# Ledger of designs, part 15: VH-VL binders against q8vl04

Target 1, 152 residues: q8vl04
Amino acid sequence: MKKQERQRYIKRLLSSNEIERQEDFVKLLRAEDIDVTQATISRDIKDMQLVKVPSATGGYHYSMPVQKQMDTEKKLKRTLKDAYVSYATQDKFVLIKVLPGNGPALATLIEAMHYDEIFGTLGDDAHVLIICKSLAMTLELQQKIQRLLSDH
Key: E = the ipSAE of ESMFold2; O = the ipSAE of OpenDDE; V2 = 0.75 times the mean of E and O plus 0.25 times the DockQ between their complexes.

## First folded at step 5 (VH-VL; framework fv_gimsilumab)

Design s13 (at its last look DockQ between E and O 0.02; V2 from the best seeds 0.00; counts 0 for: pae E 18.9 > 2, placed apart)
Fold by ESMFold2, look of step 5:
Order: sequence, then structure tokens, then C-alpha cells
Structure s13 (fold): chain C 152 residues (1-152), chain A 125 residues (1-125), chain B 107 residues (1-107)
Amino acid sequence: as target 1 above (152 residues)
Amino acid sequence: EVQLVESGGGLVQPGGSLRLSCAASGFTFSSYWMHWLRQVPGKGPVWVSRINSDGSSTYYADSVRGRFTISRDNANNTLFLQMNSLRADDTALYFCARDSPYYDFVYGSYYFDYWGQGTPVTVSS
Amino acid sequence: EIVLTQSPVTLSVSPGERVTLSCRASQSVSSNLAWYQQKLGQGPRLLIYGASTRATDIPARFSGSGSETEFTLTISSLQSEDFAVYYCQQYDYWPLTFGQGTKLEIK
């Protein structure tokens, strides 16, 4: 079975099961007639960047990192709410002004969002400069940032 | 010729309400961010509220948040300020002002290239 | 919030004199500083933005300079129509704030 096909199946198992141990992945896959070793599963866990999150039973179970991405968006929205001053565009450039000390935090959060519109992001103490891939993508990014700001 | 004309000011009791209007002419109103500011005679202006071009984004000074509502009617080139729960310290001359936008009208520059003559608001009992 | 302190508060001068007005910010506002003129019974008129850029219809006798915390407005040869109150305004941080004004009076 190919790696990408196996990993899609692992994702489906996670949606239906609380899987606490690597050997439980092996057992569940074998029940579906997919024969894998624990070494293969260990590499898949690393490649897929699976995380362990608290279980109701008092232990931890494997999960997809989707919760980490939602936490990033919450932090971005909070940072904008707390520190945003102004937003300006020029061609493919976006300049976001923030209260002093907040530029690095905002720049890091924007990078962590992995917006497809962005070529690169630089921050100083009170600014974030975003370089977009095209003028059209600059307008698309603006709408995304405006939605985050609309809670103000 | 850019022209901004405020109206709707007057004398009200504390806790009362007023609705201010600003009639705009001589420019494409729907392209510009608009602001309300106020000024007590002998003092500098104080920023009150802003609204973006299509009215989808608003922001308020802390002293008026929850009591004042900025809105616009782009079909009739009119800016509004609904003022509720008025207090004595809301007494001032109220101006509407046009934001001098950054090149493409996407965000404001937050300095004001045109102002009206103001409409007085007095809150006293 | 950023406090802008203007000096002098009042200045009595004659036409033809060179006038320098000061605006000090309580913290850096980079170059995000505007100057306005306000005559009695009128709304303010934008003179300068970006600390030093004149608005289009503003006479060349008005000039601005400074950055960070210290800014000046200079009127190189005062005309009779220049007697008014002058305000600085920062737009670097929320909330937007204005100075208390400098009144130019005829001597």
C-alpha cells in the first residue's frame, strides 16, 4: 500500500477511534486487511505530525494537528483585537501597524496561518510588512484580515 | 467642491438621544472612509468614531462605545451618528470628516482632508 | 493614549514675522503627524501630513519638520489670514489624538 493511501486511512481511523498506542493503529489496520509494522506506523506518526491530546480516561490519544491550527487563528484574532492600529496597501505590499512590542507576535502568527496569498512576511517592533504574490492576492488577503478585524 | 454639512444637533436632557446627519457632496462618497469628531470650545478636537467605505467596519472611542452608532447611506451620500444615553460630557460641536485615504481607498490614512462646519450638541438638565 | 503638547499656547505676532510652533508627543509617533488650521466658526483645515508634506492647496510659507516625538510647524512670512488656532494630530496609535492648540493672535 502506498504511503499516501495508508496515511489517508490513518486519518479516517482517528475520526472514529480514540487511539492511545501505536500498536492499536497496527491492530485496527490489520482488521481492515492492511498489514503494517509498528516501525511503519511510527514513521507515519512522525510524517503526519500527529499530536497527543487529553482523553476522557485520563490518558492521551493521537489526533490530527487541526486543533493547533484553530489555536493559531484564535491567537491571531486576539493579537489584532489587542494591538491593531492601521492597515495600508501599495501594489503587492501590505503594511500593518500595531502597538509597540506586538509586531513579532503578529508576524509569527500570520506566517503560521500559511495564507496562500503571501510571498513573505517581515516584522519589526510596531509593524508587519507582508509581500503578496500578486495584486489580486493582495486584495484577497485584505478581505481575510478585514474579517478578523470586523470583531472590533 | 467637497462639501460636508452636519445637522441634527440640539439641546437634550441627560439620558436622551439625538441622531446627527452629515450630507456629503462634490466627491464619490461611497469610496471614502468617514469619521465623527467632536470639539469643546477652546480645546482640541477629539476623535469619536469611524466607518469604512461600505459600512462593514466601524470603530468607536472608548468613551462612546455602546452608546453611539455610526452608519452611512451611500445611495443618499449621508453619514449618521446615533447618540443614545447622552451625558453632560458629550456636550460639544460635532464634525463629520473625510479620511484622506491611502492610494486605493482600502483603508484610511487617519488624517482628515475635509471637515464640515459642525453641529452643536448640548446635554444639560 | 498619546498626549500631544503644543507650545506656545498663545503667540502674539505681527504680519511678516517668521513663526515656529512646537508639538511634542509623549511617545514616538514616527512621522505620522498632521497639522491643522482652524479659524473661528469654521472646521479645521489640513495643512501638513506625514510631518512634512503640504496638502495640495496650502501656501509654500507653511512647512513642517520633525519625527518621533518632536515636531514643528513653521510659517516663514506670516500673512493676515494666518491668524488662527493650530492643532497637531497623531495617527500612529489608537486612539487618534490632537494637541491642545496654539493660538496665533495679531499684535
Scores: ipSAE 0.000, ipTM 0.485, lowest interface PAE 18.9, mean pLDDT 84
Fold by OpenDDE, look of step 5:
Structure s13 (fold): chain C 152 residues (1-152), chain A 125 residues (1-125), chain B 107 residues (1-107)
Amino acid sequence: as target 1 above (152 residues)
Amino acid sequence: EVQLVESGGGLVQPGGSLRLSCAASGFTFSSYWMHWLRQVPGKGPVWVSRINSDGSSTYYADSVRGRFTISRDNANNTLFLQMNSLRADDTALYFCARDSPYYDFVYGSYYFDYWGQGTPVTVSS
Amino acid sequence: EIVLTQSPVTLSVSPGERVTLSCRASQSVSSNLAWYQQKLGQGPRLLIYGASTRATDIPARFSGSGSETEFTLTISSLQSEDFAVYYCQQYDYWPLTFGQGTKLEIK
């Protein structure tokens, strides 16, 4: 399994499970017939910058960089609030129009969110073009964008 | 061992309703996107509906949108398909399928690594 | 939607023979193509994904090739347990679509 594929899977696991230890990642992955070592998982945790956060029942579990994500998301919402003009979708493509000067910043923020739906982004002065991994993923991203727009 | 077992199929009149269930075992159910597909005998499968891991996102084929509802109970490892306003052309063998854990490097995964045996749905007067 | 056309519809073969199944897409699906085997009374089993990658626990006699619009599933030496219906499926475009299937039957 390729690194990025594995890390995507790890991210999925984190979204659905409270994982306390590195060994738990290994167990969960191996239970799914994914052969990994703890060393590999350790590197992934580092690369993904996973953090331990307090659990509701006590103790800690791994999570994506919550603070960083929150900050990035707040910035993203603010940018959208201030600069958003419109967006349109076509197949795997999402075109966001923004006020001039805001394209690159928005593209950077979108990239920083590390959305699984996105293959890549391009930004010019007043546009962000998002290339989704599939048409299905475009639908997912669209919902995500709508949530951001509604919550800003 | 991964297992998916569908149930709830049967004979129903047009306009009727059915609720299908899929009991999952042998894997961390809450970590996987799940799908419903259906198949008419002698034909290829047809995708019906998808639900993401936590149920926050669902999508439907045009032919069933507004009539069918996909949902899941992660605590009980069960996938559901509520089918309302059934029509004759809904007659098929209905499968639940797991979205593959193996992702394409670029495009992700929208193929199915495990399927159930199916539950038959017959809509007839 | 993308139409996948499989050929032949039915193929009568004997054990030990080399089998080649074709799947043609109405437009490019890159390498986002999967192959399934379905035996009578069972759900489909994943054989190949990404056009050429064997799924877990799939025998080496199964191989996939192709890209864009032309795809092939090859069984190097047919075994008795391989008689079934084979389907291709694309996942490059929504909605996901399957071919109509190729039935392998014993000669």
Scores: ipSAE 0.000, ipTM 0.580, lowest interface PAE 13.9, mean pLDDT 88
ESMFold2 (binder alone), look of step 5: mean pLDDT 93; pTM 0.950

Design s14 (at its last look DockQ between E and O 0.04; V2 from the best seeds 0.00; counts 0 for: pae O 3.4 > 2, placed apart)
Fold by OpenDDE, look of step 5:
Structure s14 (fold): chain C 152 residues (1-152), chain A 122 residues (1-122), chain B 107 residues (1-107)
Amino acid sequence: as target 1 above (152 residues)
Amino acid sequence: EVQLVESGGGLVQPGGSLRLSCAASGFTFSSYWMHWLRQVPGKGPVWVSRINSDGSSTYYADSVRGRFTISRDNANNTLFLQMNSLRADDTALYFCARDSYYGSGSYYFDYWGQGTPVTVSS
Amino acid sequence: EIVLTQSPVTLSVSPGERVTLSCRASQSVSSNLAWYQQKLGQGPRLLIYGASTRATDIPARFSGSGSETEFTLTISSLQSEDFAVYYCQQYNYWPLTFGQGTKLEIK
């Protein structure tokens, strides 16, 4: 398994579990037939900049760096709120139009989110082109984009 | 070992309702998207519905939209399919299947149950 | 919807033979094509995804190839346990669709 894919699994585990130890990651992933070692998990923890936070029941558990993750998503939402013009879809392609000067920044933020639906992205001055893995995935991404654009 | 066990099938009259269940074990149920498919004997499977990990997103085939509702109880590792306004052409063996991707949708299926039969007939 | 046509409908073969199954899509589905094996009284089992990637714990004798509209599942040396119905499935477009299946039976 590639590192990026494994790290997505780790992120998902963190969202659904309070994981206290590195060994717990290994156990959970192996239970899903993902072959990993504690050394690999240790590297991932460092690479992902996971932090330990207090648990409600006492002790500590691993968490995504709240500041970094929240900052990226907040920045993405802010950029869309401020610069969004329109978006359209064609087959596996999503074309987002933005105010001039905002394309590269938006593309960078989208890439930083590591959405599973996306094969790749390109950005110019006033556009972001997203290439999805399939039309089915395009539909999923559209829903995600719509949620980002909505006021919550 | 991953196991999916469907139940709730049976004979029902047209216009009737039926609720299918799928008991999951051997994996972290709440981490996977789940699907319902159905199959008429001698034919290929037909996709019916999908639900994401936390149930916040669902999608349906045109043939069942507005009549069927997919849901899940992650606390009890159970997938559901509420079927209303049943028609004769809903008759099939119904399968629950696990989406292959962990935490996302791949739309191909790595584990299937044995199926539960649904017969809609007057 | 995307129509997947499998051929042949039925194939009578003997153990040890090389088997080639075809799946044709009504339009391009890129490489978003999966293959399943289904034995009598059982649910389908995933063999191949992404047109050519073998699923976990699938024997090496199974292989997939193709892209766009033409796909092939190959069993290099048929085993007695391989007699079953085989289905292809596309996941490039909604709705997800399956072929009508190819039945492998003993000659």
Scores: ipSAE 0.026, ipTM 0.654, lowest interface PAE 3.4, mean pLDDT 90
Fold by ESMFold2, look of step 5:
Structure s14 (fold): chain C 152 residues (1-152), chain A 122 residues (1-122), chain B 107 residues (1-107)
Amino acid sequence: as target 1 above (152 residues)
Amino acid sequence: EVQLVESGGGLVQPGGSLRLSCAASGFTFSSYWMHWLRQVPGKGPVWVSRINSDGSSTYYADSVRGRFTISRDNANNTLFLQMNSLRADDTALYFCARDSYYGSGSYYFDYWGQGTPVTVSS
Amino acid sequence: EIVLTQSPVTLSVSPGERVTLSCRASQSVSSNLAWYQQKLGQGPRLLIYGASTRATDIPARFSGSGSETEFTLTISSLQSEDFAVYYCQQYNYWPLTFGQGTKLEIK
């Protein structure tokens, strides 16, 4: 089997399974009639640059480096589209106004994005206050917010 | 003496590509954010793109995102703008500019080149 | 986006005169406002940033004032080299915007 075809199967396994161990890749591929050694899987993990990320259950599982952030970004976009009212900026601050009850959820999602522009984020019932690292970073964060609001 | 000199402009058909260069001298190029801006004569400049000091981070105006790529060669003190899928509304004078802050960004620009013209027409 | 409206569009003046150029923002931009001078065939030259702070090596005859939505560039005694187009630029809200320019020409 070609390397590219095998790695395509590995990506599909990651999308439908939480895989904690290399042996689990071997078992799952074998169930699809793909016979592969753990040495080959270890090489594939390095070639694909897979990472271990925290699971909701307290352990770690393999993931493509960008998959977790993509899931969070989808939630952030939806939350903004559903709850966003307006924003204003002053100095290093961006203040987002949201429908009541949505501030903490939005603040959590923004924090989970790990934007380089942000020093800190706080939410109350109807606001999210974002403190940026500099005025330049505040401008760049505004562009990110505008993009999230404009995509459908 | 800070000096910025753009080159690489010209006439191109819609959908075509151009690569702009900006030769920098008289300052520590690798310590500054660098920007591209463009200007239709008779109008104010419009910001296009920036690259941070070591080239690890780039930003683009929405109108050019996905079509233009900013890059830099700190060893040769040169800034670049690769322009693909050009449109008529990309027609302008293109300037490279130095961000005013040392080591970080301010988004106002203390030194500009003299500009290189880009014309995108039939 | 923030619209910066400069007035007048063109101003014909003689050397030695005091000149006042205006820049009005469509929303408050705090003091995050810069002024540039641009001569024909050249790139802009930074004059003022932060609404009122002169850039390095800018002559004292140039001064800036204002905040929020109303900004002024004053040239206290025009020199022959001051005839150019002047632009204001805000850097408070994305996207960055420039005014349409004021052309300062010889009477």
Scores: ipSAE 0.507, ipTM 0.806, lowest interface PAE 1.8, mean pLDDT 90
ESMFold2 (binder alone), look of step 5: mean pLDDT 95; pTM 0.960

Design s15 (at its last look DockQ between E and O 0.18; V2 from the best seeds 0.00; counts 0 for: pae E 14.2 > 2)
Fold by ESMFold2, look of step 5:
Structure s15 (fold): chain C 152 residues (1-152), chain A 122 residues (1-122), chain B 107 residues (1-107)
Amino acid sequence: as target 1 above (152 residues)
Amino acid sequence: EVQLVESGGGLVQPGGSLRLSCAASGFTFSSYWMHWLRQVPGKGPVWVSRINSDGSSTYYADSVRGRFTISRDNANNTLFLQMNSLRADDTALYFCARDAGYSSGLYYFDYWGQGTPVTVSS
Amino acid sequence: EIVLTQSPVTLSVSPGERVTLSCRASQSVSSYLAWYQQKLGQGPRLLIYGASTRATDIPARFSGSGSETEFTLTISSLQSEDFAVYYCQQYYTWPLTFGQGTKLEIK
């Protein structure tokens, strides 16, 4: 079985199941007539960059990085709600002003979003400077910032 | 040779749904942002939606937001457009297009498909 | 929204002639302007980006110039395969917009 096909089944299993252990992947795949070793699953987990995320039931389970990004976005919105003052753009730069002490936390959250538009992010105590890859990407990022600030 | 081939167009009643596909070959599909555009005969293209290289970020024209969903399957080099709640003014020739950026968006399109026609009869 | 107005709408010309197509923007788009060629039954083909840079495999007879609000596409010696519709597109600001096209027809 091709790696891409196997990893697609793994994604489907994650969407339908809370899987805590690697051996549970092997068991569930075998139920679909896919025989795979635990060593293969371990390599897939690393290649897909799966993470362990808290469950509503109190344990931890594997998840795709996309779910991690959703949780990070919620935290980014809350941080902006708590600390945001203003922002401005010029050329490829976006400067976000925040209440003192909040710059590093905001910069860290923006980096964790992994926006394709961003070349780099630098923060001080009360500012976050975002450097974008192009003018067009600055416009795209500006739209994302506006959505995050819209209280929706 | 970069090639984009759209499919899945056809005749649909107002309120209906269609799913368009775009098969990509000749380039590293997972490294490029992809777009859908549409064109009514005699007029210029109109931008519809885009999706970044790994599918984590999407954006839509106001006229289709909430009704259309762009997605991609990087394992099979395929771009999709799920079109729901179709209206007569969605009638057009639909193109997939590659963003000229590498792992980024430059918002001009260096390769386009041949287009797949969508007709929403009223 | 930035409106791109192309002129003329239709141009009847013979092979070998020099052709100049115009694209005017309702607001400055700096140099973020692309040109496309579209033949019947085909998708658009990128000719020029950045107002003046030829895309890959585009013949030297195609050249672009202009900035801000006024742009031109020039075909220095029209070939039989150049009869098509030509579109300009701005990528300076949202929403992305295209012109209405200029159709080059055989006289």
Scores: ipSAE 0.000, ipTM 0.513, lowest interface PAE 14.2, mean pLDDT 86
Fold by OpenDDE, look of step 5:
Structure s15 (fold): chain C 152 residues (1-152), chain A 122 residues (1-122), chain B 107 residues (1-107)
Amino acid sequence: as target 1 above (152 residues)
Amino acid sequence: EVQLVESGGGLVQPGGSLRLSCAASGFTFSSYWMHWLRQVPGKGPVWVSRINSDGSSTYYADSVRGRFTISRDNANNTLFLQMNSLRADDTALYFCARDAGYSSGLYYFDYWGQGTPVTVSS
Amino acid sequence: EIVLTQSPVTLSVSPGERVTLSCRASQSVSSYLAWYQQKLGQGPRLLIYGASTRATDIPARFSGSGSETEFTLTISSLQSEDFAVYYCQQYYTWPLTFGQGTKLEIK
């Protein structure tokens, strides 16, 4: 399983479970026949910037960082505002052109948003290539991008 | 056994509002994307809206965008459709349906409810 | 939008007969096509997805074939419980669209 797909799965697990330990993620994923190690989950937790919050019944569980996610979105909007040149779509592909030097940073921010529409992203010096899961999801992502651009 | 039960339909005047509910059981509701579709008698279904597992992402048909709002309460295994500014052409049987292909970016539906009727008429 | 045209609109058949239903797309949908069965007073039931993949717990007598713009649902030997309306649906692109349906009725 690809990293982004796995992380989206983790996000869904968080929405349906109060998960206390990294080992619990591993168990839940393996129960779905997803081969994963605790080391991989540890990296995912860092990438996703998961935080521990108090549980209603006591203890702590992992949660998505609302503030961090908001900050990431703000950074994404700012990067687009400063560096955006153009974008085009073809089938499952979205190609965003940016000013030189901004491709990798933009790709990282897009990936950090964990959009469900996206299979994967690549960034070079002046481009971000987004691979969507389907043509239908490309159109959904396109609308999302348009909303981001309209906030410039 | 997977079960979806819609409710909240009824007769409403143009410009009015309704809130539909869909009670889900027999599966982990919070793990699935959900949809609303509607069907006029004698015609094929028409897709209305979808929501992802945690409610952070929604999508709407052009005909209902800005008027309808899809939401979910995962704690109570319930899907909602808030319908505002209703029009005559919104009259239909409304279904909630479970997404079977979201993980692969595909949109087909493996379970449907029985539907709740919505009639918009003066 | 992609228009799906089903034929025939109505088909009168007897139990035990082989039934073939057609769905034509106004443009290519590749293999992103599903078939549903809807009985009176019920919601649709998924039969086939990916043009030819049978859904879970669907009897073997149901099969789907086709690609691009021409698709077929086949019932090898019609059973009494198969009298219903059948819909095709494309999910190649937005908006998702359904055919107008084919009604199977008893001869």
Scores: ipSAE 0.418, ipTM 0.769, lowest interface PAE 1.0, mean pLDDT 92
ESMFold2 (binder alone), look of step 5: mean pLDDT 95; pTM 0.964

Design s16 (at its last look DockQ between E and O 0.10; V2 from the best seeds 0.00; counts 0 for: pae E 16.4 > 2, placed apart)
Fold by ESMFold2, look of step 5:
Structure s16 (fold): chain C 152 residues (1-152), chain A 122 residues (1-122), chain B 107 residues (1-107)
Amino acid sequence: as target 1 above (152 residues)
Amino acid sequence: EVQLVESGGGLVQPGGSLRLSCAASGFTFSSYWMHWLRQVPGKGPVWVSRINSDGSSTYYADSVRGRFTISRDNANNTLFLQMNSLRADDTALYFCARDSYYGSGSYYFDYWGQGTPVTVSS
Amino acid sequence: EIVLTQSPVTLSVSPGERVTLSCRASQSVSSNLAWYQQKLGQGPRLLIYGASTRATDIPARFSGSGSETEFTLTISSLQSEDFAVYYCQQYDYWPLTFGQGTKLEIK
């Protein structure tokens, strides 16, 4: 099958499924009467620049590069909607308090956003501590957090 | 248009107390973070304390923590600094200053008062 | 704490001259640096913030440059009203600190 046609089917599969393993691409394509090897799928993943993004159920699944950032932001907004309590800013630090158990998920999502303002992020069961690169960047991050909270 | 006027400075003995006031006009005082700074003649200013727009958050330099209290009265557009347990090294010209950002802190100051002198001597 | 060292400490100059003042930080402050002018009997006046952005109503003859640890304030053609003490201030890390000042006096 032509490379272009195969890759169109792969895009369709990504829009309809959360695919965690390369083997699952082969299985799903066979259900549509397309028989390919794992070697071919591995090459397609590289050519299409597919990335892995966090799943709501834990772990990661394949996504198109543009879709990865949108999915992560949606999960970040959802986590904030469900678990956010408060935040405080001191110097280059932002401390976000969440309902118990939600700190690690929030910390992971914030890291996955790759905000330029952030030097590092540390989470415990009910808190996320964000360390920013400067006082000015802390103010920029605060505004971003306020916008995310206002959408929820 | 924007004006900040400090008052309440004077001569006081070590261990004494003094309350500084800063009258604000020409801007929406309740929307700005406010700061106190002090300056010994011939030296650069030294930051003392800040208070956010509604007064819910305060912060102090280590040299004054536990002795000084910053507060504000937004109804009367006035900033205060209560200074207790004064020491000789608190002798300085005291300024109130407006944080440059509206509703948050930039940590640089676009308007300052002319200062009120505080002298602590036996 | 971040120490800001200004040079020269005193500069004797005449109106019309170009003046360059230096501020060196003991560690990087990114571009989080402000410049102030202070005349006798007055509070400081904000000139520059963000290392290079002029504050409201500041004449174009004042300009700032630099980043990280080395900063300059330039007055392109000194006016008689510009004789004062100039301070730099960093707002990158706590505590906020000021330099010791550069006094600009008439020659």
Scores: ipSAE 0.000, ipTM 0.500, lowest interface PAE 16.4, mean pLDDT 86
Fold by OpenDDE, look of step 5:
Structure s16 (fold): chain C 152 residues (1-152), chain A 122 residues (1-122), chain B 107 residues (1-107)
Amino acid sequence: as target 1 above (152 residues)
Amino acid sequence: EVQLVESGGGLVQPGGSLRLSCAASGFTFSSYWMHWLRQVPGKGPVWVSRINSDGSSTYYADSVRGRFTISRDNANNTLFLQMNSLRADDTALYFCARDSYYGSGSYYFDYWGQGTPVTVSS
Amino acid sequence: EIVLTQSPVTLSVSPGERVTLSCRASQSVSSNLAWYQQKLGQGPRLLIYGASTRATDIPARFSGSGSETEFTLTISSLQSEDFAVYYCQQYDYWPLTFGQGTKLEIK
């Protein structure tokens, strides 16, 4: 299984389970015939920036990040505010033009957001190319970009 | 356990209004996009409307745009569908469904309610 | 809108048999195709998404394949609890659309 697909699966597990330990992820995934090691899960947890939050019954469980996601979003919004030139969409593609020198940084921030609408991104000196998973999701991503560019 | 429980269905005359509710539990409601779908007996489901996590974005099927309004109360874990100017072809079992992606829209649905029936008839 | 045509409309089968259900799209939907199971008096249950990815807590006997316009749901060995209606759904284009369903009934 590819990393992105596995991470989506992890997100789904989190949505329906209170998972306390990394070993629990491994067990749940293997129960679904997904071959994974704890080392892989550890990397995913780090990459996804999962955090532990208190459980209602005591203890802690893993959750999607809130504060870290907000911080990344703030950085993304700031970068767009400072460097944004234009964007255009064609089919499942979103092309963002930025001031020279800002493409790689913007691409990195977009990747760090882990938007589910996105299949992949590429960045050069003055551009970020985003490939969306569907035409419908392209429209959603457009709206998301517009919100980021807005003052609200 | 994730649970979605629809309510508010019933019999209404053409041109009338109805407000459906969906009570959510067993998950962080405010972190998920939610949808309304409807189904006529013996037919496949039909997508009706979606709302993002904080309610800032909504989208509707052409057949209901301008007549239906989707909204949510995250404080009370409740999804709503205000239905105005109801027509006979709005008759169906109405489902609330959770979008599968956390914090985003996947447009496939991992949890559904049992549905609430809406009948529009004179 | 994208029209999804499922076949057969009804299939009479016995427990233990291999079952293959078809879903055809009027145009390409890439791999943005989901499968649901719906039992009488219940809401649909997600089986497959992304054409071939099995949802959580779904038995291994369920599998999905296909891309673009042709998709298949396979039950390797039918169990008694599998008698239900099965729907495919595309989420590549607005509006989201479902097939008309295939009913699995006991022979």
Scores: ipSAE 0.043, ipTM 0.692, lowest interface PAE 2.9, mean pLDDT 91
ESMFold2 (binder alone), look of step 5: mean pLDDT 94; pTM 0.959

